# VHH binders against Serine/threonine-protein kinase mug51 (mug51): the designs that were tried, part 22

Target 1, 306 residues: Serine/threonine-protein kinase mug51 (mug51), of Schizosaccharomyces pombe (q9p7q6)
Amino acid sequence: MPALLKINKKKNGQTKIDRLFSKRRKTSLAIEKNHSKASMCTGQSPLNIISYNVPPLIVLRNKTIRNSIEVLVEEMFRDIQMRQQTNVLVAQCPRMIVETQLIGLFQSNYTSVAEELEQSIRTGDIRRLYLNRSDKFCGESCLILRPEFDKLFTYYLCKFKDQEHIYTLIFKLHKLLIENPLPSYTSEELKFNWEERRLLISMGFLILAGTDSYGISLPNLGIFTHILRNSRNDLSNYLKKRPYREVIESSLYNRNVSVACKKKNEAFFGWKFRLCDAIGAGLVDSFMTTCGRAFRLTKKGLEMKF
Below, E stands for the ipSAE of ESMFold2; O stands for the ipSAE of OpenDDE; V2 stands for 0.75 times the mean of E and O plus 0.25 times the DockQ between their complexes.

## First folded at step 17 (VHH; framework vhh_gocatamig_d2)

Design r1 (from q5 with G101S; at its last look DockQ between E and O 0.45; V2 from the best seeds 0.00; counts 0 for: pae E 2.5 > 2)
Fold by OpenDDE, look of step 17:
Structure r1 (fold): chain B 306 residues (1-306), chain A 124 residues (1-124)
Amino acid sequence: as target 1 above (306 residues)
Amino acid sequence: EVQLVESGGGLVQPGGSLTLSCAASGFEFRYYMMAWYRQAPGKKRELVAGIHYGGDTVYMDSVKGRFTISRDNAKNSVYLQMNSLRAEDTAVYYCATDLHSFSDTWYEGYFDLWGQGTLVTVSS
């Protein structure tokens, strides 16, 4: 149930929603002014996390959904930042989290997470994205912070700067998403005709989430999905080999989970990120022992084939 | 130098087989999606097959069951095995990759590195 936004407090005669819309309009106008085809191309791909060279965020743990996302994202990319010899795949991984990770983090208060998340999405601070469905990986909802989301759109606008039709389409979509951030859109809300919608789907910006329901995606989420899948598989495989299919948390931090992946690729995600994802996805349960927190593979985790 | 070089094209009879090769250089091949496109005379370029860095494959409907795309990361090469060739398969075949976006949608516009192409002619 969408948390009934306590919409009712009027400040200066404007509802919270009105104020949000006003802010969005201002942001939209600012973006329009800055959206000269030439000015948008910084020459560097904002997707390259190696070149991002952003200092670690001082993250306050778990006070808000936003903070939680920041913590998870930081944890996700911590190892990558330390590994300066990162391959191209690692460098281009989007700074996103999976919604199940928040569930895993706040497993005792799922309702609160949902409400706060909804609010953050409505304010535009967080954008919900949908991963493409594959036969091997069911689509997941991902979350991205607005600045990162905007960077990605800017990148694609730059990429298609010489293709006027595509540029215009992406620009309009981006504008819409800024002005009216929603978890999903109807065809009416999108204000794109069928051909435009089809094109956006083919390009990976939209996905069909249901009957006349469109989710937002990005063209290069494949790498993220792949890494996420591998992360789950590695953890699952590791636990399958453990006595009682259990492991103490502290023991995981000291082990390079890559033990299960014959492939030279070091675990991309941090343990906290991976565990939150696994818990949220229902693959792993957490419990307390005399030695600390432990994790156990669930039936779902055992049966899951990636 | 970053480049793709196709080979293996030629004249073949209907029902025949041909294997195309594409040699990549100048980038970390193992991390990139690779695709085969073709352009027939007077027609638009179209995706024939794609192979993800993870090994997943995509095919045009008309070539499913006849064509197989594969890759050898040790050789920095992608291949297109074409069986049961038809006259309508006559085209210039191009190898392509997306060096920047790593898109999983196989939209043509994302591919920014192309080979010079190799001509496949299917004729009796």
Scores: ipSAE 0.154, ipTM 0.577, lowest interface PAE 2.2, mean pLDDT 76
Fold by ESMFold2, look of step 17:
Structure r1 (fold): chain B 306 residues (1-306), chain A 124 residues (1-124)
Amino acid sequence: as target 1 above (306 residues)
Amino acid sequence: EVQLVESGGGLVQPGGSLTLSCAASGFEFRYYMMAWYRQAPGKKRELVAGIHYGGDTVYMDSVKGRFTISRDNAKNSVYLQMNSLRAEDTAVYYCATDLHSFSDTWYEGYFDLWGQGTLVTVSS
């Protein structure tokens, strides 16, 4: 995390510094003038930026990491237009977040958050998980709360209750994770033989993160990555087609309605979840304009394929 | 009615080609990964090819370059195009999915919906 934090803070810090400097120069008079010009936001010129000091996407009364994850999880499916068939997919999707969404949620306060996060991982309160890797989707670290993580293990223990070898293996792993929570494990720390570790990898509970370094995963993360990929593709494609690759926030909400009409039964995350993800992953920048809060596709966002 | 139905098996000479089909019904096909497994007489069942929700594919080493898995979400079907067939490819071929646990790995123990199988025989 510290290397990822440094990289994200550097990117985010440059943006935040620029926004703070701009806001210091643009005061209440500029805001009044720009509001009177809101109807003049034409598509041929960039939006008129009046402040880089952007209100948080979600206002938190309780700023603990646990509450932050809970609030983001509440946003996961808030805006979905659901049908009977997609309810099962939504119900089975692990309730978790992409770790970098905390950057999008806390923005300038992220450095303090990163220290609290590492403490929470060490207590086992929050589990860091790895997503599947592919050429089209860079692996992400994700965060899941202990109760949701334990619920999944209970499900798999029940599923394999009559297969003693598998049951014992899953049970031993779960017990280890509860009693000795770590971000990653060596083979000695896991105390499984090579064949057991290979089986756990094939089942999706372990991922090889380096030489003798194992990360923790879940068998059903593919549901999450599917919806995440759909959500990122939708946003990126929409912004790529706009004149300056920028959009007023309200236009994004209208986009969700349009996509529901064109791609029935596709699942997307809720917009606040998606925007925290996009900001945290460095795919968009946010700023205030005479027409309200807006987002612009970054160079990274333009060049990535999902 | 929730089911998978394979078809297209038969007798083929070495070097020949065959297309297997698997028709799915009773569930929202596009959200499920699909796999072809095979079982030769006296052998354990093995993964031949799989296709993820997003279209990514996997193949066992001995069939890479010869077999192609594909899906048609509009027809709720998955296909296995088998080229350059060899005697070792003789087996009953099954299509399968992980219908209830939504695992996205190829561990056979997660697959809970299986077809009846279709026999492929490759001989002289």
Scores: ipSAE 0.436, ipTM 0.767, lowest interface PAE 2.5, mean pLDDT 79
ESMFold2 (binder alone), look of step 17: mean pLDDT 84; pTM 0.861

Design r2 (from q5 with M33H; at its last look DockQ between E and O 0.44; V2 from the best seeds 0.00; counts 0 for: pae O 3.1 > 2)
Fold by ESMFold2, look of step 17:
Structure r2 (fold): chain B 306 residues (1-306), chain A 124 residues (1-124)
Amino acid sequence: as target 1 above (306 residues)
Amino acid sequence: EVQLVESGGGLVQPGGSLTLSCAASGFEFRYYHMAWYRQAPGKKRELVAGIHYGGDTVYMDSVKGRFTISRDNAKNSVYLQMNSLRAEDTAVYYCATDLHGFSDTWYEGYFDLWGQGTLVTVSS
């Protein structure tokens, strides 16, 4: 079974720091159009770090796990100018998040939110899905809300409606997942024989996550992982080429417009989605500077290959 | 018209080489996983090789090291380079994709677009 919850050592002190950053943020916005300041902030010296306690990338009025997933899903394709050809991938991509994006979203408050997440999985409101499609995503999981999960299952039930054996397998699995929601299952909990489990694995509905431990997956997650890989590679490669492997937030957002024009056959997630992912996966650190919020590639991000 | 068309099959001696091509039309090829399947007379159709739209590949055990799948998105084509051919490789070879489901697994039942096949015969 993958384990996403770690001891969180982030400092809790947002209120005092938030007042400081709010005042400096207003000042920075007023002068951000200055070309001299932009040149200074991207020059030969490292950025002046003010704090590692940053404002959230997405301000949530409602901090429930369900709403957090919904808001992140809204960010999936918010910022991207897409070609007609890449719009097929956007339309077909499952609406879900990487579980560790919640770390990037909640930072110091993640521990209390993680408990709510596990409860929501056990009620069946949220489904944990596993991404073991390639070594690049081994051990990662995703979160999908019940309505989107059921919609995807309905597609496969319709696809195989005239093949009784396959239809029955998919139907029984879906019914089991609805009636007895668990983060993962043993063979006894699944109540399928060995051949049925082997078939469900080959079809992409089950993944073997350990000795007698099965995770749930879906056959079409490759679209999601492809766009995720592109998004991670783009950010990592960009940061590797900078003098200190760091960038201010506004410069990063402007880069994506230029990349979209040059790489018009590729799809990328929206920036807030991507940055929550990169922080949660440990690929970048975020911090406040005299030039605004910035990101820096970590050692893990430097060494990670996709 | 949405279709896959295989070509490049033929007669070859054991130990020889052959390159199969599959031309796609009517859909945006670069975003689809592509597979080569084969079917020998009287046998079940089986996966030979597959290539993800991101470039990752899979091969059945008996062809690893001998066959290479590749794709050229500019030409909307997928290829199967077949080296060190054996009599057991004799089959009709088909290319396929999951046009409507976007499955990234190699379960044959997902594939809803198939070519007509090209015959490969390995004999002396």
Scores: ipSAE 0.622, ipTM 0.843, lowest interface PAE 1.4, mean pLDDT 81
Fold by OpenDDE, look of step 17:
Structure r2 (fold): chain B 306 residues (1-306), chain A 124 residues (1-124)
Amino acid sequence: as target 1 above (306 residues)
Amino acid sequence: EVQLVESGGGLVQPGGSLTLSCAASGFEFRYYHMAWYRQAPGKKRELVAGIHYGGDTVYMDSVKGRFTISRDNAKNSVYLQMNSLRAEDTAVYYCATDLHGFSDTWYEGYFDLWGQGTLVTVSS
């Protein structure tokens, strides 16, 4: 049930929704003013996470969706090795989290997480994205903070600055998403004709989420999906080899997952991120032992073939 | 220098086979998706096959079962094995990648590095 937005508190005669819309309009106008083809292209790829010599943000670990996302994203990238060869891979990975990771983090209060998430999506603070489905990996819902989302759109606008039709299309989409942030869109809500929608799908900005239901995506999330898949596989394979298919959390942190992965790809994500993902995906259960938190491979985890 | 160089094109009879090669240089090949495109005379360029850096592959419908894309990261090369060639396969074949590393949707507009192409002619 969509959390009934306590819509009813009027502040200064405006409903919360009205205020949100007003804010969205202001934001939209600001973006329009700034969206000169020339002004949008800052020479720096917003996707280059490594170039962020920015000290890790001290994130207050309070149980809010926003803070949780920030914490998880930070944790996700904490263990990324600063190798020149890894720069491309890091740059390819947007600062997103999987929704199941939030669920895994808040297992005892799933309803609250869902409500808060819905609110954040409705306000536009968080964008829900859908990963592309493959035969080997079921699509996942990902969450991205608005600033990061906007940076990605800006990047693509710059990339297609010389292609007027594509630029306009992406611009319109971005505007729509800012003005009317929704978890999904009908064709009517998108206000794009079939050809435009098809093009946006082909470009990776839209996915078909159902009958006349379109989810938002980003181009080239395949690498993220691949890394996520690999992460799950590695963890699963590791646990399969463990006695009772269990492992103590502390023991995982001390082990380089690369030892379990025959493939040269070092674990891209931190253990916390990986464990949250696995729990949320139902591949791993957590339980407490005398030695601390432990994880056990589930039946689903055993049967899953990646 | 960042470049892609195709080779292996030529004249082949219908039903014949040909292997195209693309040699990459100037970038970390192992982290990039690679694609083969082709352009026939008077037609638009079209995706033939793509291979992710992780090894997953995609094919256009008309070449499924006949063409195989593969890569050798040690040689910085991508290959297109073409079997059971048809007249309609006649085209200039291009190797391509996105230097930004985003090409899993295989939208042509994302590809910013292209080879010069190699001509494949299928004729009796």
Scores: ipSAE 0.046, ipTM 0.484, lowest interface PAE 3.1, mean pLDDT 75
ESMFold2 (binder alone), look of step 17: mean pLDDT 85; pTM 0.864

Design r3 (from q5 with H100Y; at its last look DockQ between E and O 0.41; V2 from the best seeds 0.00; counts 0 for: pae O 3.3 > 2, grease 24.9 > 24.2)
Fold by ESMFold2, look of step 17:
Formats: structure tokens, sequence, C-alpha cells
Structure r3 (fold): chain B 306 residues (1-306), chain A 124 residues (1-124)
């Protein structure tokens, strides 16, 4: 069996090549200076933080919560080639965000928009959805705009159009959610008997969130959580292997998202979507350096495995 | 051609083992959850085991510890390893998926693509 560590034999007496030290041309001097800057910014030493007041990852002309969600949704698949095996995932993934991505997007300004978010949920313009606890995302919520939410309900109404009992149940639920939007519901507020609530839970429309407290979900959120898990794991694993668990933003964008070791055909969200998620979930910190915006794994990011 | 094709059924003695296979074609298999259902004569069809596209599994109580579901995305196949077989395991076994809805629950009403089934008989 081969040794655990390859032993590299030293070649004594090798003379240096004089060309490595030549500075005869201006282009070679510029190349050496660029290599020195690039070497400093590639993690040979800790990055020099100059500010925690970081510019937004996405510049918003319109800062309403609705537009913020729309812009994040536009970033979901911006960086993905439309290959055959990824077209199904892209087409079928619900267009929604993790609620904490708004924290990543607004950062210190999030407090100024949080009240608008809660008001938009209570008007029904934005729906809060709860992830299935079996998906290891227990306690995380997502936000979906009403047009996308209604489109998904229309699909299920069509799917069960010939099963009057199921159709009526889904129709009544959808109508209730439109007419009385709440972040969560009691059994009295839902107006369904226990058998109906049990069926809606088994179908993935309801999640029991506590004693007589029901959250709203959808049956097809597994695609979203699958891509989210892949995106979080890829970023976390990449940063764990760096000497200071830091990286400049441009290096992330240039990184080949390859799985040469495994999962070669896995889908990932676009980088701005992923970074807003990682910041909002507390997995990375963002800061400015002399080399531009950079990110560093937090203690939470180091300890979490998705 | 979009289809699921089961194989591996047959006659086996109590306490024996059998491996069922389900070959998928005509769709991007790796993105779908897959389930095995069974139907005994005179009984309703029931979920036996399921496997999510991320690899997480579920089993009905009576087969837990005896049956193992697995998938091979390179071969577009799902397997059901059945050990310690009993007479009550006699049934036609079906593989199924939700081709259009991508549901991540095991509510049978979502499943729209089914194989033709393979018979498993457990008897002396």
Amino acid sequence: as target 1 above (306 residues)
Amino acid sequence: EVQLVESGGGLVQPGGSLTLSCAASGFEFRYYMMAWYRQAPGKKRELVAGIHYGGDTVYMDSVKGRFTISRDNAKNSVYLQMNSLRAEDTAVYYCATDLYGFSDTWYEGYFDLWGQGTLVTVSS
C-alpha cells in the first residue's frame, strides 16, 4: 500500500535561472508587481480589513420589499448554463427566497424595511412559507410573491380537478389564504376539521409549528432546498480549505464550480443569491479590504454541515 | 420513451432475500424522488419505501430494518433489497415518481408515473 504522505526528494545543487530575476523590460516589471499584489490577495497572509461598512451586493434603484424579492429571484440562476440536465431543475424550482436573504441584502439597513415586510405579509402580497423539518432546514422561512404562490396553487387545483374532495380542500385553503393572510394559523382560523388538516399536512400544504399553530408550505419545496444545500455546502467547503477561511469576491466569481471529486452535475444558485443567503444565515461575514470586498467563514459557518 | 420498468420479482422461501430493480428512461432521473409501492390481493396499494433525490430515505414500519432502498443515478435505477421475507410481503411491487409536480411528500395522489409491477411471492 502506498504511503499516506508523498515524500518529495530534494534535488541539491540546483542553480537558479537568471531569467527569474531579470528586470530588463517594463512589461516584466509590471507583471512582477501584479503577481505581488495577487499573491497578497490570495491569502498568504490575513486580508487587511479597512471597513465593515460594505457596499450592497446588489444595487437597488427601488428599495421596496417586493422589488427586493424580485431582484433576488432574478439572481437565482444568473450564473448557470442552461444545460439539458439543469433545465428541469431551473424550470421547476419555485421562485422564492430565504427570508434572511433580506438581511444579507440590506445588512445594517434591514431594520428600516422589516416593518414593511411584515405589513406586506399581512396584506397577502408576500407569503411566508415554512420548510419541511425533515429537510434539515427546520426553523427557516422563505418568502414568495403572491403571483408565484397563486401559480403553484393553480397547478395543484388542475392536477386534482377530477377528485372533487381533494380539489375542494385545496380550493378552500387557497381562498382562505388570500382572504385572511396570516404568518401562521390556529385550527380555529383555518376552519378545517382534524381529518382535513391531517390530509393537508400529508400533502405538504401545512406544517404543524407548535400547539395549535400551523405554518403554510408547498409540496415542491424540496427542489429549492436541494439547490440551497448544495450552494451552502460548496461555499462552506471551499472556505474551510483556505488558510484563513477568507476569500476576495472576484476569486469566488472566477472559481470553477466543479465537483471533480463528486456530484459533478449538481446545480447551484447564482453567486449574488448565494452570498446574500450566506450573509443572512450568518455563515459568512462580509468586509472591505485593499483587494476589494471579501468574505470569511463565521464560527456558525465552520460548524454547520448541510 | 418515458417509462419505469421493474424487474427481479419471483418466488422465494420465507426468510429469503430478493432484489428488485426499477429502470427509468425518458427523463432526467437524478432530479426525482422515487418510491416503491406494493399491492397484495384484495388490499389497497401502500408505500413500502421512498428515496429523495438528495438520498434521504423513508420506510413503512413493517419493513424497516429488513428492506433497503437505494438509487444509482449513473444507471438511472432504483433498487429495493428485501431481506427476511415473510408471507405478508407477497404482493405486486411498483416503482413510481411524480414526474410533473416534483413533490417531496409521499402522498400517493401526487405520483403520476408508475411501472407495470413485478410479482413477489413468498411461500413454502
Scores: ipSAE 0.581, ipTM 0.832, lowest interface PAE 1.7, mean pLDDT 81
Fold by OpenDDE, look of step 17:
Structure r3 (fold): chain B 306 residues (1-306), chain A 124 residues (1-124)
Amino acid sequence: as target 1 above (306 residues)
Amino acid sequence: EVQLVESGGGLVQPGGSLTLSCAASGFEFRYYMMAWYRQAPGKKRELVAGIHYGGDTVYMDSVKGRFTISRDNAKNSVYLQMNSLRAEDTAVYYCATDLYGFSDTWYEGYFDLWGQGTLVTVSS
């Protein structure tokens, strides 16, 4: 994706992004002064994500990356909030979206989305997370808003408050990520030795994204990945059974597509979220009919095995 | 009350078999990964086997092919079938879960609910 960034006019040999980074390096976030172990434990637990009857966010549907994320996240949790039966599971799930969902939402202007996303990541407003690779679900990039990201880190700091070494490591990582938000980090940029990096990988905070390239992750993304996978699978299976492997959008909203959802795996995500994901992942194409928007299973969607 | 209770430990001869059980209560068992740990005398606690909420399993290398972890969500229980037991398998075995519930990693520090343990002694 970085290659798609239009070389913004270099002022003094620096891109706008480079200049933003240079300014941030100067703003020593007094994070050290405010983060005593005790102060960190006052952070909201991820369990608070849905535990509070927080009214739905008024989302302005202007075509900005931030707003799009908010819309998708809201859509993600809409059905769950209504059911109130899976509060524990929902509370555990970070409010994230998959990057491909933005592609699905902005499929006609992918380049612009990529540029805006990159800018938001570099500014620290959005964090990119990498899901663990499995044979069944190859590493997807997820996006999370900074406040939610920080909330999760605070939770982990509290969780490991009595483990000084781990606490310090996580704290340093969090500080680094706040002070120097990047899409990925080299070993030099991380400023962690090999043992520290290894530990962070084992704990699920870092992922190797390439040769001396580290992505950020979170330890507890399994349920998200599982739900996402199931969502794709359910939609695919549903479409496979449809005439011409097509469905009208309006018909989906009225049906619980969880054909395969045994009692245990109710459709977790909203339809907008699921469809954007499927489109972005190349599993489903959208097209217009006289009856409205419709979706068709692609060859990729047909061949995909979950 | 949220708790894990292990059972099934005992004395067994080398080459013998034993099945450990762990009964969970106080939480929605079906949404949580479960793990068996063991601690031998003078050694650090180590992961023996884990099972995800989706049924995927992980094993320590030394027990692969000999031990099988399984779960019964209807009974809120996780099991460890141990075959071809060796003297080096002698340890206190603990059932554990991460109440955060869905970690993709098996770092010990994430497990915050533990049983009291059950002793397995493999001796001639």
Scores: ipSAE 0.025, ipTM 0.435, lowest interface PAE 3.3, mean pLDDT 76
ESMFold2 (binder alone), look of step 17: mean pLDDT 84; pTM 0.856

Design r4 (from q5 with H100P; at its last look DockQ between E and O 0.39; V2 from the best seeds 0.00; counts 0 for: pae O 4.4 > 2)
Fold by ESMFold2, look of step 17:
Structure r4 (fold): chain B 306 residues (1-306), chain A 124 residues (1-124)
Amino acid sequence: as target 1 above (306 residues)
Amino acid sequence: EVQLVESGGGLVQPGGSLTLSCAASGFEFRYYMMAWYRQAPGKKRELVAGIHYGGDTVYMDSVKGRFTISRDNAKNSVYLQMNSLRAEDTAVYYCATDLPGFSDTWYEGYFDLWGQGTLVTVSS
C-alpha cells in the first residue's frame, strides 16, 4: 500500500470538521448554498475532477524551442515584486530553465519538439547544463540560450584577465564549447590534460558524470538551485497541509497577491515557472475540475524532502 | 565601507575550545557564501569550512566533527566554533567571500573580499 493512501485516511476527518465550522457561521439557505460551493472550491472537500486533459499553463504562439525557453524565462520573476526584497538574487540568477519543464509545456507534442531540442544543442544555439551539485537535483539538467551562456563566460574571462594561466584555461574551454558543442564530453574530446580538467572541476565549469564523462556547468548555478529548492519546498509544504493535497490554480495565484507570505524573506520563482517545474519534475499532477484547473501532490512530491 | 572583520582568536590549550566571529559590513551579507580559511607559518592558505547562503556547509577532513560553521544573517556575521583543538590548528584564520560574484564552489580564486585575520594559537 502507498504511503499516500494511509495518510489520506487520517486527513479526511479534518475536512469534515472544517466544513461544519464554516456552516455554523452562516444562517440563510442562500448563504448555505453559496457556502457549500465556496467550501468545494476552497479545497475543504474533494475537488470534482472532470478531465486529466488540461490546457497548457502557457499558451505559445511560436512553438519553437528557443521561444519556449524565452517565454519560460519571462515567467521566472514575474511575481517577485509583490512581496519580496531580494532584487540582488534576481539580478544575478542565470536566465535558464529546467529541461523537464518542456515536458509539461508541450504535453503530447513533446516527442516532435525533443528532436528540435537535440538539434539546437548540436548547433550550439542551446546549451545543456547539469545540476549534479546536490542529491535533490541529481541527474537534472537545465537549458540556457547561447547569448546568456556567452555572457556568463565573458564575466569570468574579465574576472581573470590578469591571471594568464586561468584566463587561457577559461578561454580555451569556451572556444571548445562553441566550436564542438556536445551534451557531454570525454577526456579525449576536451583536449585538456588531467591538471586542467581537475582545475576546471574545482572552478565549477565541469562535472564528472561518470567514468570519462564530463558534463558542462557554471560556477554560479547555486543561485538558481537555491530559488528552485525554495520554490519546490514552498509548494510541496503548502499542498501537504491541505486535506486532499490539492489546490485550485487561482488559489495559488491569490495566495501570492492577497497576503504577505509569513515565510522568511526568501526568493521564489513565478507561479507559472514553478508549476511547469513541479509537473516536469513529477511533484504534482494537473487536472480540470468544476472549479477550474487544479494540482495534486504526487507520491514523489509527498516523499521528497527539499 | 565594505569589509570583513575577524575576532575571537587567542591562546588556548590542546583540547580546548574557541569561537571565531566574522562581522560583515557594506554589502547584503545574507546573499553570499562565506568561508573560513587558515594559514599556518610556512604553509599555503587552506579552506577550513564554508557555508552557502542556502545553509549547506563544507569542512576540511581534519576538522570534521570538531569545528562547526554557522551564520546569523540578522547580525551579518559568520562563526566558527572550534572544539577539541590541536597544535596543528595553530594558524591565522581568515574570513572570505566572493564579492561581487556568486560563485558556488570553494575555489579560492573567486574570493575577492578577505578579512585581516585572527591568530589562533594552540599550545600547552
Scores: ipSAE 0.548, ipTM 0.815, lowest interface PAE 1.6, mean pLDDT 80
Fold by OpenDDE, look of step 17:
Structure r4 (fold): chain B 306 residues (1-306), chain A 124 residues (1-124)
Amino acid sequence: as target 1 above (306 residues)
Amino acid sequence: EVQLVESGGGLVQPGGSLTLSCAASGFEFRYYMMAWYRQAPGKKRELVAGIHYGGDTVYMDSVKGRFTISRDNAKNSVYLQMNSLRAEDTAVYYCATDLPGFSDTWYEGYFDLWGQGTLVTVSS
């Protein structure tokens, strides 16, 4: 990982990673306060994005990974029609972005994005979640801001408040993740026994990312994954039918391309989000025409089966 | 009112077949995962089969090839076709779903809505 090599440069005898870990010690007092709030939580899902009255973020330039995530998350829902059916879908999707979407935004500086992202993950500002439940959707990572991540954990603590064993387990996990934010964990780093790890996996909080490597996930991300896959499929299928497998961006924005939804269901994600995802995933390329930005289906996009 | 109502249970001979039905009401059925659980006397409740809102299915190992879960979104119903029934399949069968969210994890603790159950007895 080229980004890891840069992070390992020593300044004053400490690696960048070491310096990041040293900063973590100061935030320990805030953890207990957040967990105490969990016991008082009303059974309302923090995933209710519709009820989340946050003013639109106007970001002119993405100066940081954090800002990029915020912008992308807002863009996800910009074009959502507030119908009852859509409301249910939106309310159940976490406010997260796919890592490849950041790549799509920063096409010319992938290494820099990776480095900044890694730093943000290590500092705990951003949490990486792995989506690896289906063979059809393998290895996708999502990014969520820390406050949103903590809110989700609080919700689950409330949900399992009457199940002492599970509550304790989730509590410990959350504490660990706050105190030691990492992109992945070894079994030693997790400090959970096999039964505990198994339970956390079964509950959807952990995934196996490799040999003795555990990634972080959240339960009930299926709808997000499903919508994401559908989005990719819709775009791909649309482009396959286009002359030269190309389309002008403006043309896409004016069309409700929802092939997967048999019913007049409007696309869940905004076009910008979908296009960034597709570009980052290598399914489409962007290029400029006399009529504006255009997108073309790649060989990968053509061959990919969802 | 949000509810699940199971039907189709009864007495059947070993090797016989039975179809369970679960009728859902009060929520957008098509967006929710549905599961069948069973609880035998003196045993813990266990997942038998699940069907995702996308149509993917999961089965416990002991029922693979014998049981089939399906759904009809137009009827707001989920079904469990049980073939080649065995004595060990004797249990109360429950229909379940997770209403607060689109569940993609087959953990019992996430299911908030349960039917009343229907008894299946496999006996000679």
Scores: ipSAE 0.032, ipTM 0.393, lowest interface PAE 4.4, mean pLDDT 74
ESMFold2 (binder alone), look of step 17: mean pLDDT 81; pTM 0.821

